# VH-VL binders against q9h9l3, part 119

Target 1, 176 residues: q9h9l3
Amino acid sequence: PRKMVAIDCEMVGTGPKGHVSSLARCSIVNYNGDVLYDEYILPPCHIVDYRTRWSGIRKQHMVNATPFKIARGQILKILTGKIVVGHAIHNDFKALQYFHPKSLTRDTSHIPPLNRKADCPENATMSLKHLTKKLLNRDIQVGKSGHSSVEDAQATMELYKLVEVEWEEHLARNPP
Below, E stands for the ipSAE of ESMFold2; O stands for the ipSAE of OpenDDE; V2 stands for 0.75 times the mean of E and O plus 0.25 times the DockQ between their complexes.

## First folded at step 7 (VH-VL)

Design J30 (framework fv_amlenetug)
Fold by ESMFold2-Fast, scan of step 7:
Order: structure tokens, then C-alpha cells, then sequence
Structure J30 (fold): chain C 176 residues (1-176), chain A 120 residues (1-120), chain B 108 residues (1-108)
């Protein structure tokens, strides 16, 4: 049987004027919210903009950080063949330079029943912070120190569990 | 408190088989890679085999490939090493160890070891 | 496979002295995926350092690791009686994972 994990990545700015988003941290949790992977990742290109207000990444985190090629290999070994839950997960897969099968991907930013429970339009893309506050009565991504990708991955799994039964039934009747 | 308790070691004849078990407690077993490391009498450490948290990845030292099989039962928090076609050079203390990561070492906790003696 | 060579084979020192142990890899251990272990007679190994320089939980600050690429060092700033043991380095960057042959730190 297929296992389920949740992922959240943090990106920093590389390339001209920091316009390129490069992977700088990845957190993966299991169904119960236990951490399976949480490492800082060193991009192959020079970091121009740490985006610390959002990423939580600082220069000190890059000391002894795992190089991108190695981190990618480790992360893909965890994700391959599993149901992967994320929020706006396309951005995470893009940063990983990885394609995950649509049938095994669950994006909490594009699940109509989840938006409906939060009193939001079904086809709108809502932030993880908003959905977590509305549905779990929990504040995440607070303060000026940036986001915790562990906290975000855990919140993402908990959000998916709210609609898991109805959404998996929907997918079984309407395969992607 | 993390505990790893090996069992199943003993005296076995050349060409024989033996299955080692490692009972884990004090951590979420299903989140971590597990490994077997052996040490022949008076010698150094030799990595034998590893298995990822979900059993999807297994690796073996060249000296044991085709003869040993690592497996795990996450519902019972138990790691196994099935050893077939045993040779005298397999004589060693076999340690069960927990990896720090879901897919690889380093090994942050170790059991006490179980002695396997292969003789003719 | 990556072969790890430790030197010296035996280091004879007195309590209070500094110990410096070397581990050299036959190929680059990228990402600093190198660990150090301590083993006392009749006991299982104990993790001291991982990621080349990060102390494991509960390890005294007199133990420190450094190095990158192919050259790594474990330093014990002032030896205590309980530090006389065999020390192993280990790489977990490339399969198969490999250990060095060990350095014995003994009382002079």
C-alpha cells in the first residue's frame, strides 16, 4: 500500500537580482506529523536574496547545508511512489526539478471541499496561513523571523486530513 | 529513552542460515532508516546493510550481497537480517543501529550487539 | 566505494593533553557526510560528531570535528580518563557506507 507524506520547501533568490527561486530548505512529515526530513539546502548558484521574512533562511543556515544535488536525491527517495501532500505544491516540485504523478499528488490550495469548509470560493487559491487559521484555529507563519517549513508541512497534512475521506472518494470516482 | 535489543545470534555451521532480530522502542521506528553493522573479533566496524524507513530502499555490502536480506516490520517495531550461506568470515558481533535520517546514516543509537559464530 | 584511512593507528597521550585524529577519504565526501564514533572495549559505538562538525546530543564540548572534501579531523581539546578508547570515522555520502580502520587513543 501507498504511504502519504506532506512536504514544504523554502526558497531563496538566486540569479540576476535574485529573481530565480532556488531550494534552501525542505521539510517532509508523515501522516501523523512526525518529521521524516528537515535539512537546509545549499543552492548551486550564489544566493543574492535570502528572502528571510518568508523563508526563515539566514547565512548561518548555509554553513554545512546539504548541496542541492545530494538533497534532491534524498528527498526524491522519500517522495517516489507515495501520495505527496503540499500547498501550492507545484512550486516545491519546480524547485526540486521533479515531476510527481498527478494521481499521487494532493494540493491543499486546489481542493474545492477544503475551500468550502473555510467559507471561501471553491476555485480560489487560498494561502496556507488563512486555511490553517479558519479550519484548525491555529496561527502559523507568525512574526518577522520567516516561516517554519516543519510547521507548514504539519499544518498541510492536518488540513488534508479534514477532507481526506471525501476527496479520496471523489478521486476514486473521477480519476485524474 | 531509545532502546535497540538484538537477538537471534549463536553458533551455526558453515553453509547454514540464521535470522537476527532487533526490537526497537522509545522512538517512532517507522520514521528512520535502520542498519546492521558487524565487528569481527579484534577488528574494526564493517557496515553490512541498511533499509529505508518504508522498506523501499535496501543496500548491502558487496561481501554479503545475494546471501543476506534486510527487512523490517513497522507495525512491530522490529528490524531483521536473514543470513544465508554463512561463511567463517561472517563471524562477528552484529549491531543494530538507528540512522539519524529516514534514508541514511549517521547512526545515533546502537544496540548491545549479538554474537554470530560460524564454524565447521 | 570510498575508503577511509585513519591516522595515526595508535595515539599515546596523558590525561589533559590534546588529541588530534585524522581521517582521509579516497574520494571527496561531499556535503560533509562524515561522522565520528567512540568505542570502548565490550561496548557498542557511540556517535560523537556528524556532518563533519556537529556534536551529537550529550557530547561534551571538548570534542570537535573539522574538515571537508577528503581531509577530516577529530580533536579532543583536553583528554579525560574516560576518553581513552578507539575512534572511528564513517562516511554516509556514498553507498556502501564505510568506516575507517580506527585510531586507538591509549594512556602513555
Amino acid sequence: as target 1 above (176 residues)
Amino acid sequence: EVQLLESGGGLVQTGGSLRLSCAASGFTFSNYAMTWVRQAPGKGLEWVSAISYDSDETDYADSVKGRFTISRDNSQNTLYLQMNSLRAEDTAVYYCAKARLAVAGPFDYWGQGTLVTVSS
Amino acid sequence: EIVLTQSPGTLSLSPGERATLSCRASQSVSDNYLAWYQQKPGQAPRLLIYGASTRATGIPDRFSGSGSGTDFTLTISRLEPEDFAVYYCQQYYSSPETFGQGTKVEIK
Scores: ipSAE 0.005, ipTM 0.491, lowest interface PAE 14.4, mean pLDDT 87

Design J31 (framework fv_amlenetug; at its last look DockQ between E and O 0.64; V2 from the best seeds 0.00; counts 0 for: pae E 5.5 > 2)
Fold by ESMFold2, look of step 8:
Structure J31 (fold): chain C 176 residues (1-176), chain A 120 residues (1-120), chain B 108 residues (1-108)
Amino acid sequence: as target 1 above (176 residues)
Amino acid sequence: EVQLLESGGGLVQTGGSLRLSCAASGFTFSNYAMTWVRQAPGKGLEWVSAISYDSDYTDYADSVKGRFTISRDNSQNTLYLQMNSLRAEDTAVYYCAKARLAVAGPFDYWGQGTLVTVSS
Amino acid sequence: EIVLTQSPGTLSLSPGERATLSCRASQSVSDRYLAWYQQKPGQAPRLLIYGASTRATGIPDRFSGSGSGTDFTLTISRLEPEDFAVYYCQQYYSSPETFGQGTKVEIK
């Protein structure tokens, strides 16, 4: 069967008034939560807003960061041909300037059985933090120092595993 | 302790074949890219071939492309190099090396090397 | 292919002295993709520095790396007897990955 990975990215603000979201960190884990990739990434544009409270990215992290073009090549080598799990994953793919096949994409923000387990409306978009606390009894994104993309990718994979059998069967019956 | 142990080297004539093996232990083999690097006697290091953590990507130095094939068996924690159509210039100590990352990286652990000698 | 040229070919120094080793790339290389290795006779290479300036695990503070673009430097602030060896730079920026020819650091 196809191999499965989970991804999470952190973005900084570029462009006018820092409103464009540009990739500044990417973490990828395998099915067991082992880290396959975790790099700080230098956007091709000047950083206007590090968004540190959420991103955890500081100026020091960019000093030795991998240039975007190189990082993208490394990341795509891991993602291509894989089932890729993420949370609101369209934002991650947008930051990567990449389209992953929908049939190989799993978004924990859009899985009705997962929401049902969390006693949430099945069509609601729930935060990763909320789902992780509710279903895994773990706190992620703690404090004001920003998110850890490794921690978030690991949580995303574990959340998917809670509904994997049901959801993969659903997708087999209802191809996207 | 990370260990890499090469085997399969030896004396072979030009045009012959050998298969090298590298047994890995002390780390999760299936998470990292693996590489073969060779060193001719008295010479520097030459990158030969690399394979990604899941075998989806392989690459070769131009000098060996079409003649050498890298592979791995993640269930047995073993890296391989099939060397065909051997030439005198392939004579070297062959090291297996663990990359730091799943698809690329510097080589943070190396085996002891195995000698391949190709004679006319 | 990116050619790495190391200089000097041989560096003759005494224990306690500062060693400065140079690596020049034929094309610009991101500093994240430049590594340094040490190799003693009859032994496999040992990773010292990666990402141009990050020390590998267990590498003493006397080893440091710097540089960007095409020019990179390995510095050993105070040579110890065990530091007399051959040193290689390596780029893993583009395929084929390449090594420099080596700099031998020997006892004067």
Scores: ipSAE 0.198, ipTM 0.714, lowest interface PAE 5.5, mean pLDDT 90
Fold by ESMFold2-Fast, scan of step 7:
Structure J31 (fold): chain C 176 residues (1-176), chain A 120 residues (1-120), chain B 108 residues (1-108)
Amino acid sequence: as target 1 above (176 residues)
Amino acid sequence: EVQLLESGGGLVQTGGSLRLSCAASGFTFSNYAMTWVRQAPGKGLEWVSAISYDSDYTDYADSVKGRFTISRDNSQNTLYLQMNSLRAEDTAVYYCAKARLAVAGPFDYWGQGTLVTVSS
Amino acid sequence: EIVLTQSPGTLSLSPGERATLSCRASQSVSDRYLAWYQQKPGQAPRLLIYGASTRATGIPDRFSGSGSGTDFTLTISRLEPEDFAVYYCQQYYSSPETFGQGTKVEIK
């Protein structure tokens, strides 16, 4: 049996007008929802926009943050060779400047059976907040202080577990 | 409470082998990297080896590379150090320690240590 | 490997005095990958500071860490009797992880 983890990253805006998304926090949980990694990460570029309402990141978090290159090495040691679950996970991999094999990637924003259980169109991209409320009866990303990437990673793993058996069987018959 | 208890130390002849164990309790053992650090009598600390939470990554000090093997059994909450081709210079108290992270980090909890004496 | 050099080797002070311990790395360890440990005779080491400046859980405010790059300092603002011990710095930036040789803080 292959090991499985769930990831959620927070990004801040760097580059012109803060339009570039740079990694500023990463949380990784195991199958049971226990935290394996949760660190603030210092981007190599000047932060133009903290995007605090969504990211929860403030200037004080950067004071003791792990430099990007080092954080990336630590994170990749956890992800490599594992099934990695995320929501709109391509954004996390892009921020990590990392390629993870599609055969080992599970994106809860693109799993038709999960949308079906939530009474949503199978091909729609639903938010993590919506799916978590509908299927787990749990409110996440509450308030104006930004999101908890730990909470988001935990919710993402729980959502995947609802369709794991069905989806793994589908992938075995229809390899990506 | 977090507890780490080393065992397996003792007197061994040069060229011999010894296996150290560290029994962990009071935390989720399978979520953290573990390390062995040694201290020769009257000397400072020397890092020996580390293993990631899932055994996918191991690392060794150059002085022990090829002779020592670190391993763990997450079902038994136990860390091991297999020591082969022992030298007089390997005489030390061997500490088991827990890393702060799953793959790396400073060591936040330590066992009491177990003495290994290598003699001819 | 990164070599850590601690100075002084021995620091003789009285209770109530300020202790300043230095750790110099042979190459940059950034400002986040240096830890400080305290060891008393017959005991295992105790983590004091990690990430160069973050106090470990339960460590009194009189202990503080500072520095970046290659030069790091552990400061004990007012020595208590229980603070007389050997102190080690450690880098965990690059493998192999290395410790300094230690600074003994002894009573005058």
Scores: ipSAE 0.432, ipTM 0.804, lowest interface PAE 3.2, mean pLDDT 90
Fold by OpenDDE, look of step 8:
Structure J31 (fold): chain C 176 residues (1-176), chain A 120 residues (1-120), chain B 108 residues (1-108)
Amino acid sequence: as target 1 above (176 residues)
Amino acid sequence: EVQLLESGGGLVQTGGSLRLSCAASGFTFSNYAMTWVRQAPGKGLEWVSAISYDSDYTDYADSVKGRFTISRDNSQNTLYLQMNSLRAEDTAVYYCAKARLAVAGPFDYWGQGTLVTVSS
Amino acid sequence: EIVLTQSPGTLSLSPGERATLSCRASQSVSDRYLAWYQQKPGQAPRLLIYGASTRATGIPDRFSGSGSGTDFTLTISRLEPEDFAVYYCQQYYSSPETFGQGTKVEIK
């Protein structure tokens, strides 16, 4: 079986009016939820909006942050060839300026069996927070300090594990 | 308690081959990158080779590239270093080192080393 | 590769004195990726500091690390008899990972 990792990224705003989402933190966990990677990352462009209430990123986190190019290289060493699980993962890959093969990507925001298990419409896009609460009875992304990408990555992996067998069988029959 | 135990060192002639092993215990071996670091007699530390937690990434010092191969068996908690075309300058104590991270990081635990002597 | 140059080569001090060791990188290194090791004769190296300033588990608080960019420092506030050894800095910022040539702290 292919190795599986879960990823969650936090982004800050760069560019005009801070509308460009730039990678500022990346967390990767293995199948067991062990942290493989967790680093603050310095965007190549000036940060206009830290988006702290969501990202949890503050200016102090960027003082010794890993330059984007270096971080990207490290992250790709982990992701390459693996099944990568994430929530709304296209945003993470976009921020990484990286395209992971679709056949090796698992987006928990687009898994109908997962929504079904959570008594949600199968074609609806549910938040990680909601699914985690419903299916894992755990509160994440609480408070005003912003998200924890490690917690989010762990939650994402655990959610996927709930439907892994069913979904992998589905994908085998219906390859993307 | 974390333990790293190197073996396989010894005397070998120039051009010969040797395979080092490192038996790991006391931690989840498959979660961490592993590294070989060597130290020539009376000299400093030299990074030799590293392998990621899942073997998907390997790296080598230029001095050993093409001659040495790092590998690991996570089911056996063992790290290996295949050394071919050995040279006199490869003479050193070879340390097995555990990284704090999956793909890199500082070495928080070291074995006691195994001596490799390459004779001309 | 990033070359790390340590200074001085040898530091002769007495117990109780302050030791200051320098490590200079040939190019800028993120402080998160700089480590210090201690090695005593006949022993394997031991991690002292990582991330430039974080003490490893079990390391006494007399050891401290600082620095950024290209200049890093290991400080031993009050030398104990067991602190006389060789100290190495290491960067794991970029491949290949590299060590400094070492600084020997010897008893005066």
Scores: ipSAE 0.449, ipTM 0.833, lowest interface PAE 1.4, mean pLDDT 95
ESMFold2 (binder alone), look of step 8: mean pLDDT 93; pTM 0.947

Design J32 (framework fv_amlenetug; at its last look DockQ between E and O 0.04; V2 from the best seeds 0.00; counts 0 for: pae E 10.8 > 2, placed apart)
Fold by ESMFold2-Fast, scan of step 7:
Structure J32 (fold): chain C 176 residues (1-176), chain A 120 residues (1-120), chain B 108 residues (1-108)
Amino acid sequence: as target 1 above (176 residues)
Amino acid sequence: EVQLLESGGGLVQTGGSLRLSCAASGFTFSNYAMTWVRQAPGKGLEWVSAISYDSDYTDYADSVKGRFTISRDNSQNTLYLQMNSLRAEDTAVYYCAKARLAVAGPFDYWGQGTLVTVSS
Amino acid sequence: EIVLTQSPGTLSLSPGERATLSCRASQSVSDKYLAWYQQKPGQAPRLLIYGASTRATGIPDRFSGSGSGTDFTLTISRLEPEDFAVYYCQQYYSSPETFGQGTKVEIK
């Protein structure tokens, strides 16, 4: 069987007025929620805005951070050929400058049965925090010191597991 | 308490074969890359081979490529090194080591090593 | 392959002294892809520093690493009797992973 991992990335602002989102942390967990990868990542461009309220990234985290090019290589070795689960995962792939096949991508922000279980409109993009509270009775992204990408990746995997059987059957009948 | 225990070393004739094993405990074996590093008597460390957490990636030093095969059994928490076409220059203590990441080093825990002696 | 050259080959020092060990790479290993190991006679290597400057779990603060690019240094601020050993640098920037030839720190 194909292996499955979940990913969550944190981005900082680079470029003019900090409007470009650059990768600054990546967490990857396996099917059971164990951490396979969790590193701070140094963007190749000057950081204008740490976006600390959301990212949890501070200047101190950049001191021993893995350079982007090398982090990308390590991350891609984990992702390539696997089913990759994420929430609004397009943003993570964009930050990684990486294309992952749609047939192996599972985005918990775009899985209609998952929204249905949460009593949300099937085509709405619901936040990870909301779905996790509604379906797992768990509070994530608490406080103002930023999000934990490990916590977010773990929650994302657990959410996908709630609909895994029915969604994999749907995809087998309706290949992307 | 992380433990790595190598076994399978011994005396072998040139051209012969040996299979080394490394039994792992005290951590989630299936989440980390593993490596073999050797050290000839009185010499420095030489990296031999590595395998990713899921066996999708393997790599070898040029000196052993085509002769050695690294593999792992995540259900048994065991790492292996199949050594074929052995040469006198392969004589060394072989260490099993755990990488810090799922696909790469550095190597944060090491076993005690097992001696392989290759002679005529 | 990236070749790592350590210097000096042997450092003869007394307990309480400062040890400074050098590792030079034949090409850049980026900023952070350098580790240091300690090996005592008859024992397996022990990870001291990774990411050029991050101390591994349980390593005393007298050990510190610095450097980037091609030039790296391991410093032991005040040698304890247990610190007399062979030290190896290792790059994990590109395959194959390589080790330096070692620096022996011995009692004078």
Scores: ipSAE 0.328, ipTM 0.763, lowest interface PAE 3.9, mean pLDDT 90
Fold by OpenDDE, look of step 8:
Structure J32 (fold): chain C 176 residues (1-176), chain A 120 residues (1-120), chain B 108 residues (1-108)
Amino acid sequence: as target 1 above (176 residues)
Amino acid sequence: EVQLLESGGGLVQTGGSLRLSCAASGFTFSNYAMTWVRQAPGKGLEWVSAISYDSDYTDYADSVKGRFTISRDNSQNTLYLQMNSLRAEDTAVYYCAKARLAVAGPFDYWGQGTLVTVSS
Amino acid sequence: EIVLTQSPGTLSLSPGERATLSCRASQSVSDKYLAWYQQKPGQAPRLLIYGASTRATGIPDRFSGSGSGTDFTLTISRLEPEDFAVYYCQQYYSSPETFGQGTKVEIK
């Protein structure tokens, strides 16, 4: 089997009215949940909205943040050639300005067996928080301090592992 | 306790080959990038080569590119450096160094080094 | 490549004195990717500071790092006898990773 990693990114708002989502933190964990990468990232454009309530990003985090270009290079070195697991992962890839092959992408927000296991409609888009609570009996994204991308990445990986065998078999029969 | 133990050093003639090994213990070897750093007698430190945690990424100093190959066996917790076409200027103590991160980072642990002597 | 130039080449001081070591980069380096090492004769290097200002585990607080951009500094507030050694700075900001040529702190 291919090597597998899980990714979660936090974004801040840049551009007019802060409507552009720019990468401000990226966390990557291996199959066992060990942290491979966790860095604050400095967007190339001025931050208009830190979105702290959700992102957990504050101004002080950007003081020594890794420039986006450098961070992107580091992250791509980790992702390239691997099965990448994430939740609503298209947002992460968009923020990274990177497109991972669909055949090597696993989005836990779009895995019907996972929703089924959680007693949710198979075609519904459920939140990471909800699935994690339901299937792992764990509370994530608690409080007002914002998300922990490491925690989210770990949860995402653990969720995927619950349906890995079934889903990989499905994908083998139905390649994207 | 983290331990790094280099081996394979010795005397070799110019143009010869040598393979260094570094046995790692005390940490999850497969989670960290590893690096070779060398030090010529009486000289400073020189970065030689690095390999990511899963071997997908390797890098070399220009001085050794095309001659040296870094590799690792995560099942054996061992780092390797295959050195071919050795030159006198390759004479140095070769250190195995653990990075703090999976793909890079500062070197938080070092081996005691193994001496490579290339004779003309 | 990024060239790191350390100064002075040799620093002669007495125990109890303050040591200030400089590392200048040929181009701007993110402070997150600058490290300092100590090496004593016949020993492997030891990590002192990483991220320009973060002490490694077990490193006494008399060691401190600072700086940004192209200029970085390692400071030993009060030299202990065991602090007389060679110190190297290193950048891992861009490939190839590079070391400074070292500063020798010797006893006066």
Scores: ipSAE 0.482, ipTM 0.842, lowest interface PAE 1.3, mean pLDDT 95
Fold by ESMFold2, look of step 8:
Structure J32 (fold): chain C 176 residues (1-176), chain A 120 residues (1-120), chain B 108 residues (1-108)
Amino acid sequence: as target 1 above (176 residues)
Amino acid sequence: EVQLLESGGGLVQTGGSLRLSCAASGFTFSNYAMTWVRQAPGKGLEWVSAISYDSDYTDYADSVKGRFTISRDNSQNTLYLQMNSLRAEDTAVYYCAKARLAVAGPFDYWGQGTLVTVSS
Amino acid sequence: EIVLTQSPGTLSLSPGERATLSCRASQSVSDKYLAWYQQKPGQAPRLLIYGASTRATGIPDRFSGSGSGTDFTLTISRLEPEDFAVYYCQQYYSSPETFGQGTKVEIK
């Protein structure tokens, strides 16, 4: 209920064999879907695998990208004190090397009422693409040119709004 | 019946300290955010500070940051406000309020308030 | 910080009249995070409306709320003697969870 934002991140491969996931784009939107932050981010380590099919990140995006340390500071300043909504949000926080307070975190991949609205098993981990198609009648992440973190953050916020009243009351009765 | 009972108000000198308490009953205290709201004589309501159900998140009005500390003891159903470096403009009736939600308002139950007077 | 500006400052009306109170936010808040309170002299505030339009428990249907974005309204369809009080709007969308400065509804 305090200023609520949605976040989505795209990662590239760093480290040995490109197996480490490092932050390369972050998008943050407000409750109405307006973009508050959208930057390409230069990882502190050499990029081994751009993972472009999934990430949408290409070498040219890194030319003017914000260094990770600076970007992290900017992002955390936006997130501080806010309810942060994401899908499988632990991956985004891991890439940021950050853990937001659980009481202020909302993960649309783990909301049983949202799954029920989509006629999905309540305990299943459903993809953002599936939930968005089913509940918002919108196709996201189409094609092979990678995901848009802005599009994904906006979809995540809209999905949360569908269950917001019920879920906020549930969390009051069942604190994490 | 939900009840909130503030205590610890009184007269204090500028620069002094005071700790307010709010005893809660009639609801599961540990499920809800709690808030301090103050009202100077003849003035409107001012949000002072809030604390989440689990104390994981706190926040303060700019006018009190660095001077006031909100805390709660869920085992004793008690909310606290530690007020340090008090100023004349801190003079007000202080209400504790129960939020409907785990993190934030709206405030569905209020105490009767406790008066804090800061004299020069 | 979101500043809430209420108008009018004072509303002088007779019992039975319709009261319309305005609350304007300095930036957008959703209709889910706006509340209205009533405060009588010497008493704590009382929650009337939350979520912009949902009546709190025990609040009569003559009280209604509406609005979204930056503009919100509290309406009292037929003033009763007990409705003469000060009314505050409050946003709980972002911290700090600010209040408007109040509208006094007084008997003419």
Scores: ipSAE 0.006, ipTM 0.623, lowest interface PAE 10.8, mean pLDDT 90
ESMFold2 (binder alone), look of step 8: mean pLDDT 93; pTM 0.943

Design J33 (framework fv_amlenetug)
Fold by ESMFold2-Fast, scan of step 7:
Parts: structure tokens; C-alpha cells; sequence
Structure J33 (fold): chain C 176 residues (1-176), chain A 120 residues (1-120), chain B 108 residues (1-108)
């Protein structure tokens, strides 16, 4: 069987006024939610905005962070050839400067059956926090300490598993 | 407690074959890269081969490329090294080691090693 | 292939003294991908430091690592009797992974 992983990344602001999102942490979990990868990543550009409220990244995390080029290589070895699950996953792939085939990509922010189970409009883009609370009765991204990419990746995999059978059947009949 | 236990070492003639096994316990074997590192009598450490957590990536030292094959059975928590066309210079203690990451070292846990002696 | 050269080959010291071990790479290695191991006679190697300066679990704070680029150092601030061993550096930055030839720390 084709292997499946879930990914969640944290970004910091680089470039003019911190408007550019640069990868600063990446977490990858397997089907059972075990962590395969979790590293702080040093962007090649100066960090102007840590976005700590959202990212959980602080200056201290950058001291021994893995350089972007090296982290990217390690991450791509885990993602290549696998079904990759994420929430609004195009943002993660953009930060990684990576193209993942649509046929192997699963975005929990764009799976109609998942929204239906949460009593939300099928084509609406619902947050990971909302879907996790509705369907798993679990609070994530709580407080002002920033998000945990490990927690987010684990929640994303669990959400996908709720619709995996029906969604894989749908994709087999309606290839992306 | 993490444990790695090698087996399969022994005396073999030049040109012969030998298969080493490493039984892993105390951690989720399928989440980490594994490696074989050898040490010839009185010499330093030499990395031999590595395999990613999912067997998608394998790599070999030039000295063993084409002769050795690394493999793993995640359902049995076992790492293997198939050694063919053995040479006298392959004589060494072979260590099984766990990488800290799914695709690469460093190596945070090691087995006790198994001696392979290749003679004419 | 990145070649790691360790110096000195042998370091003769007494307990209580400071040991400084060098590892030089043939090309630049990110500090995040350099490790140090300790090996005692008849035993498997033990991971001491990874990422050039991060101490592995259970390793005493008298062991410290530093360096960047091509020059890396392992320091043992106050040698204990159990610290007399062979020490190896290792890079996991570029395939193939390579080890230095080792530095033996022995009692005078």
C-alpha cells in the first residue's frame, strides 16, 4: 500500500515589512500520528517578524535551527512518492519551494465530505481548529504561545482518516 | 529501553557470502533510518550502508557498493545486511545503529556488534 | 566524499585536565550535521554530541562541542577516569556519511 504522511509547517516573516512567508519549522507525522520529522529551520533571509502568536517561533529556536537547504532535502525525501495530507497544504509546499503531484495530495481544507460531517457548507474553507473541535472534540492552537506544528499535523491526519475510505474512492473515480 | 542485537557473524572464506541481522526493540523501528557501521581490528569506524525508515532510500560506501545489500522488515523490527563476494578487507566487527531521523544520522543507539572474519 | 581529519592522533593527559580534540573537514559542513562519539575498548560507540554542540541524552556537561565550516572541536573540561577512550567525529551532512580516524585519549 502507498504510504501516507501528514505535514504542517510554521512560517516567519522575511522581506519588506515581513510580508514574505519563510519556512521556520516543519513537522511530519505518519499514519498513526508518530513524528517522523520535527525541526526548526533557519530561513536564508533575515527574519523581520517571528509571527510568534501564530508560529510559536522565537529567536532562541533559530540558534541551532537546520539551514533551509538541508532541511528541504530531508523533508523532500520523506514526502516524495507518498500521499501527503495537510490543511491549506499549498502554503506548506510554497514555503518548501516544492511541487507535489495533485494525485498524491490531500488537503483537509478542501474535502467536501469532511465539511459535511462537521455540519459546515461542503465548499467552504474551514480552519483546522474548527474541524478538529467539531469532529474530534479536541482544542488545538490554544492560547498565545503559538501553534504546535506537531499537534496540527497529528490533528490533520486524524481528520483525514475520518473520510479516507470515501475520499480515496471519490479520487479513484474522479482523478484530480 | 532501546536495544539492538546483531547476529549472523562468523568465519567465511574469500568470495563467500554472509547475512547479518539486527533485531530492534524499545522504539518504533519503522520511524527511523538504520545503518551498518564496521570496524576492522585495531582500526577506526567506517560507515557501510544506510536505509531510510520506509526502504525508499538506501546508500552504500563505495568499498561495498555492488556487493552488499541493506534491507529491513518493519513488520519484524529487523535490519539486514546481505554480504556477497567477501574480501579479506571486509573483516571487521559490524555494528547495527539507529539514526535519530527517519532518513539520516547521527546514530544515537548501537548494538554490541558481530564479528565477521574473512580468510582464504 | 567528505574526509574528516582528527588531531592529535593520541592525547596523553591526567585525570582533572582539559582535553581539546580537533576535527577538520575537507569541505564545509554545516555545524548542524557534525557528531562526536566515544568508544571504549570492546564496546560499541556512544553518541556524545550532535549538531556540533548539542549534548546527547545522559551525557555529562563536562563534554562540549563547538565549531563551524571546516573546523570542529570537542572539549572535555575535566577528565574523569571513565573518559579515557577513543573519540570519533562524524558528518551526516553529505552522502556518504563519514567518520574521522579517531583520537585516543590515554592516561599519562
Amino acid sequence: as target 1 above (176 residues)
Amino acid sequence: EVQLLESGGGLVQTGGSLRLSCAASGFTFSNYAMTWVRQAPGKGLEWVSAISYDSDYTDYADSVKGRFTISRDNSQNTLYLQMNSLRAEDTAVYYCAKARLAVAGPFDYWGQGTLVTVSS
Amino acid sequence: EIVLTQSPGTLSLSPGERATLSCRASQSVSSNYLAWYQQKPGQAPRLLIYGASTRATGIPDRFSGSGSGTDFTLTISRLEPEDFAVYYCQQYYSSPETFGQGTKVEIK
Scores: ipSAE 0.278, ipTM 0.725, lowest interface PAE 4.5, mean pLDDT 90

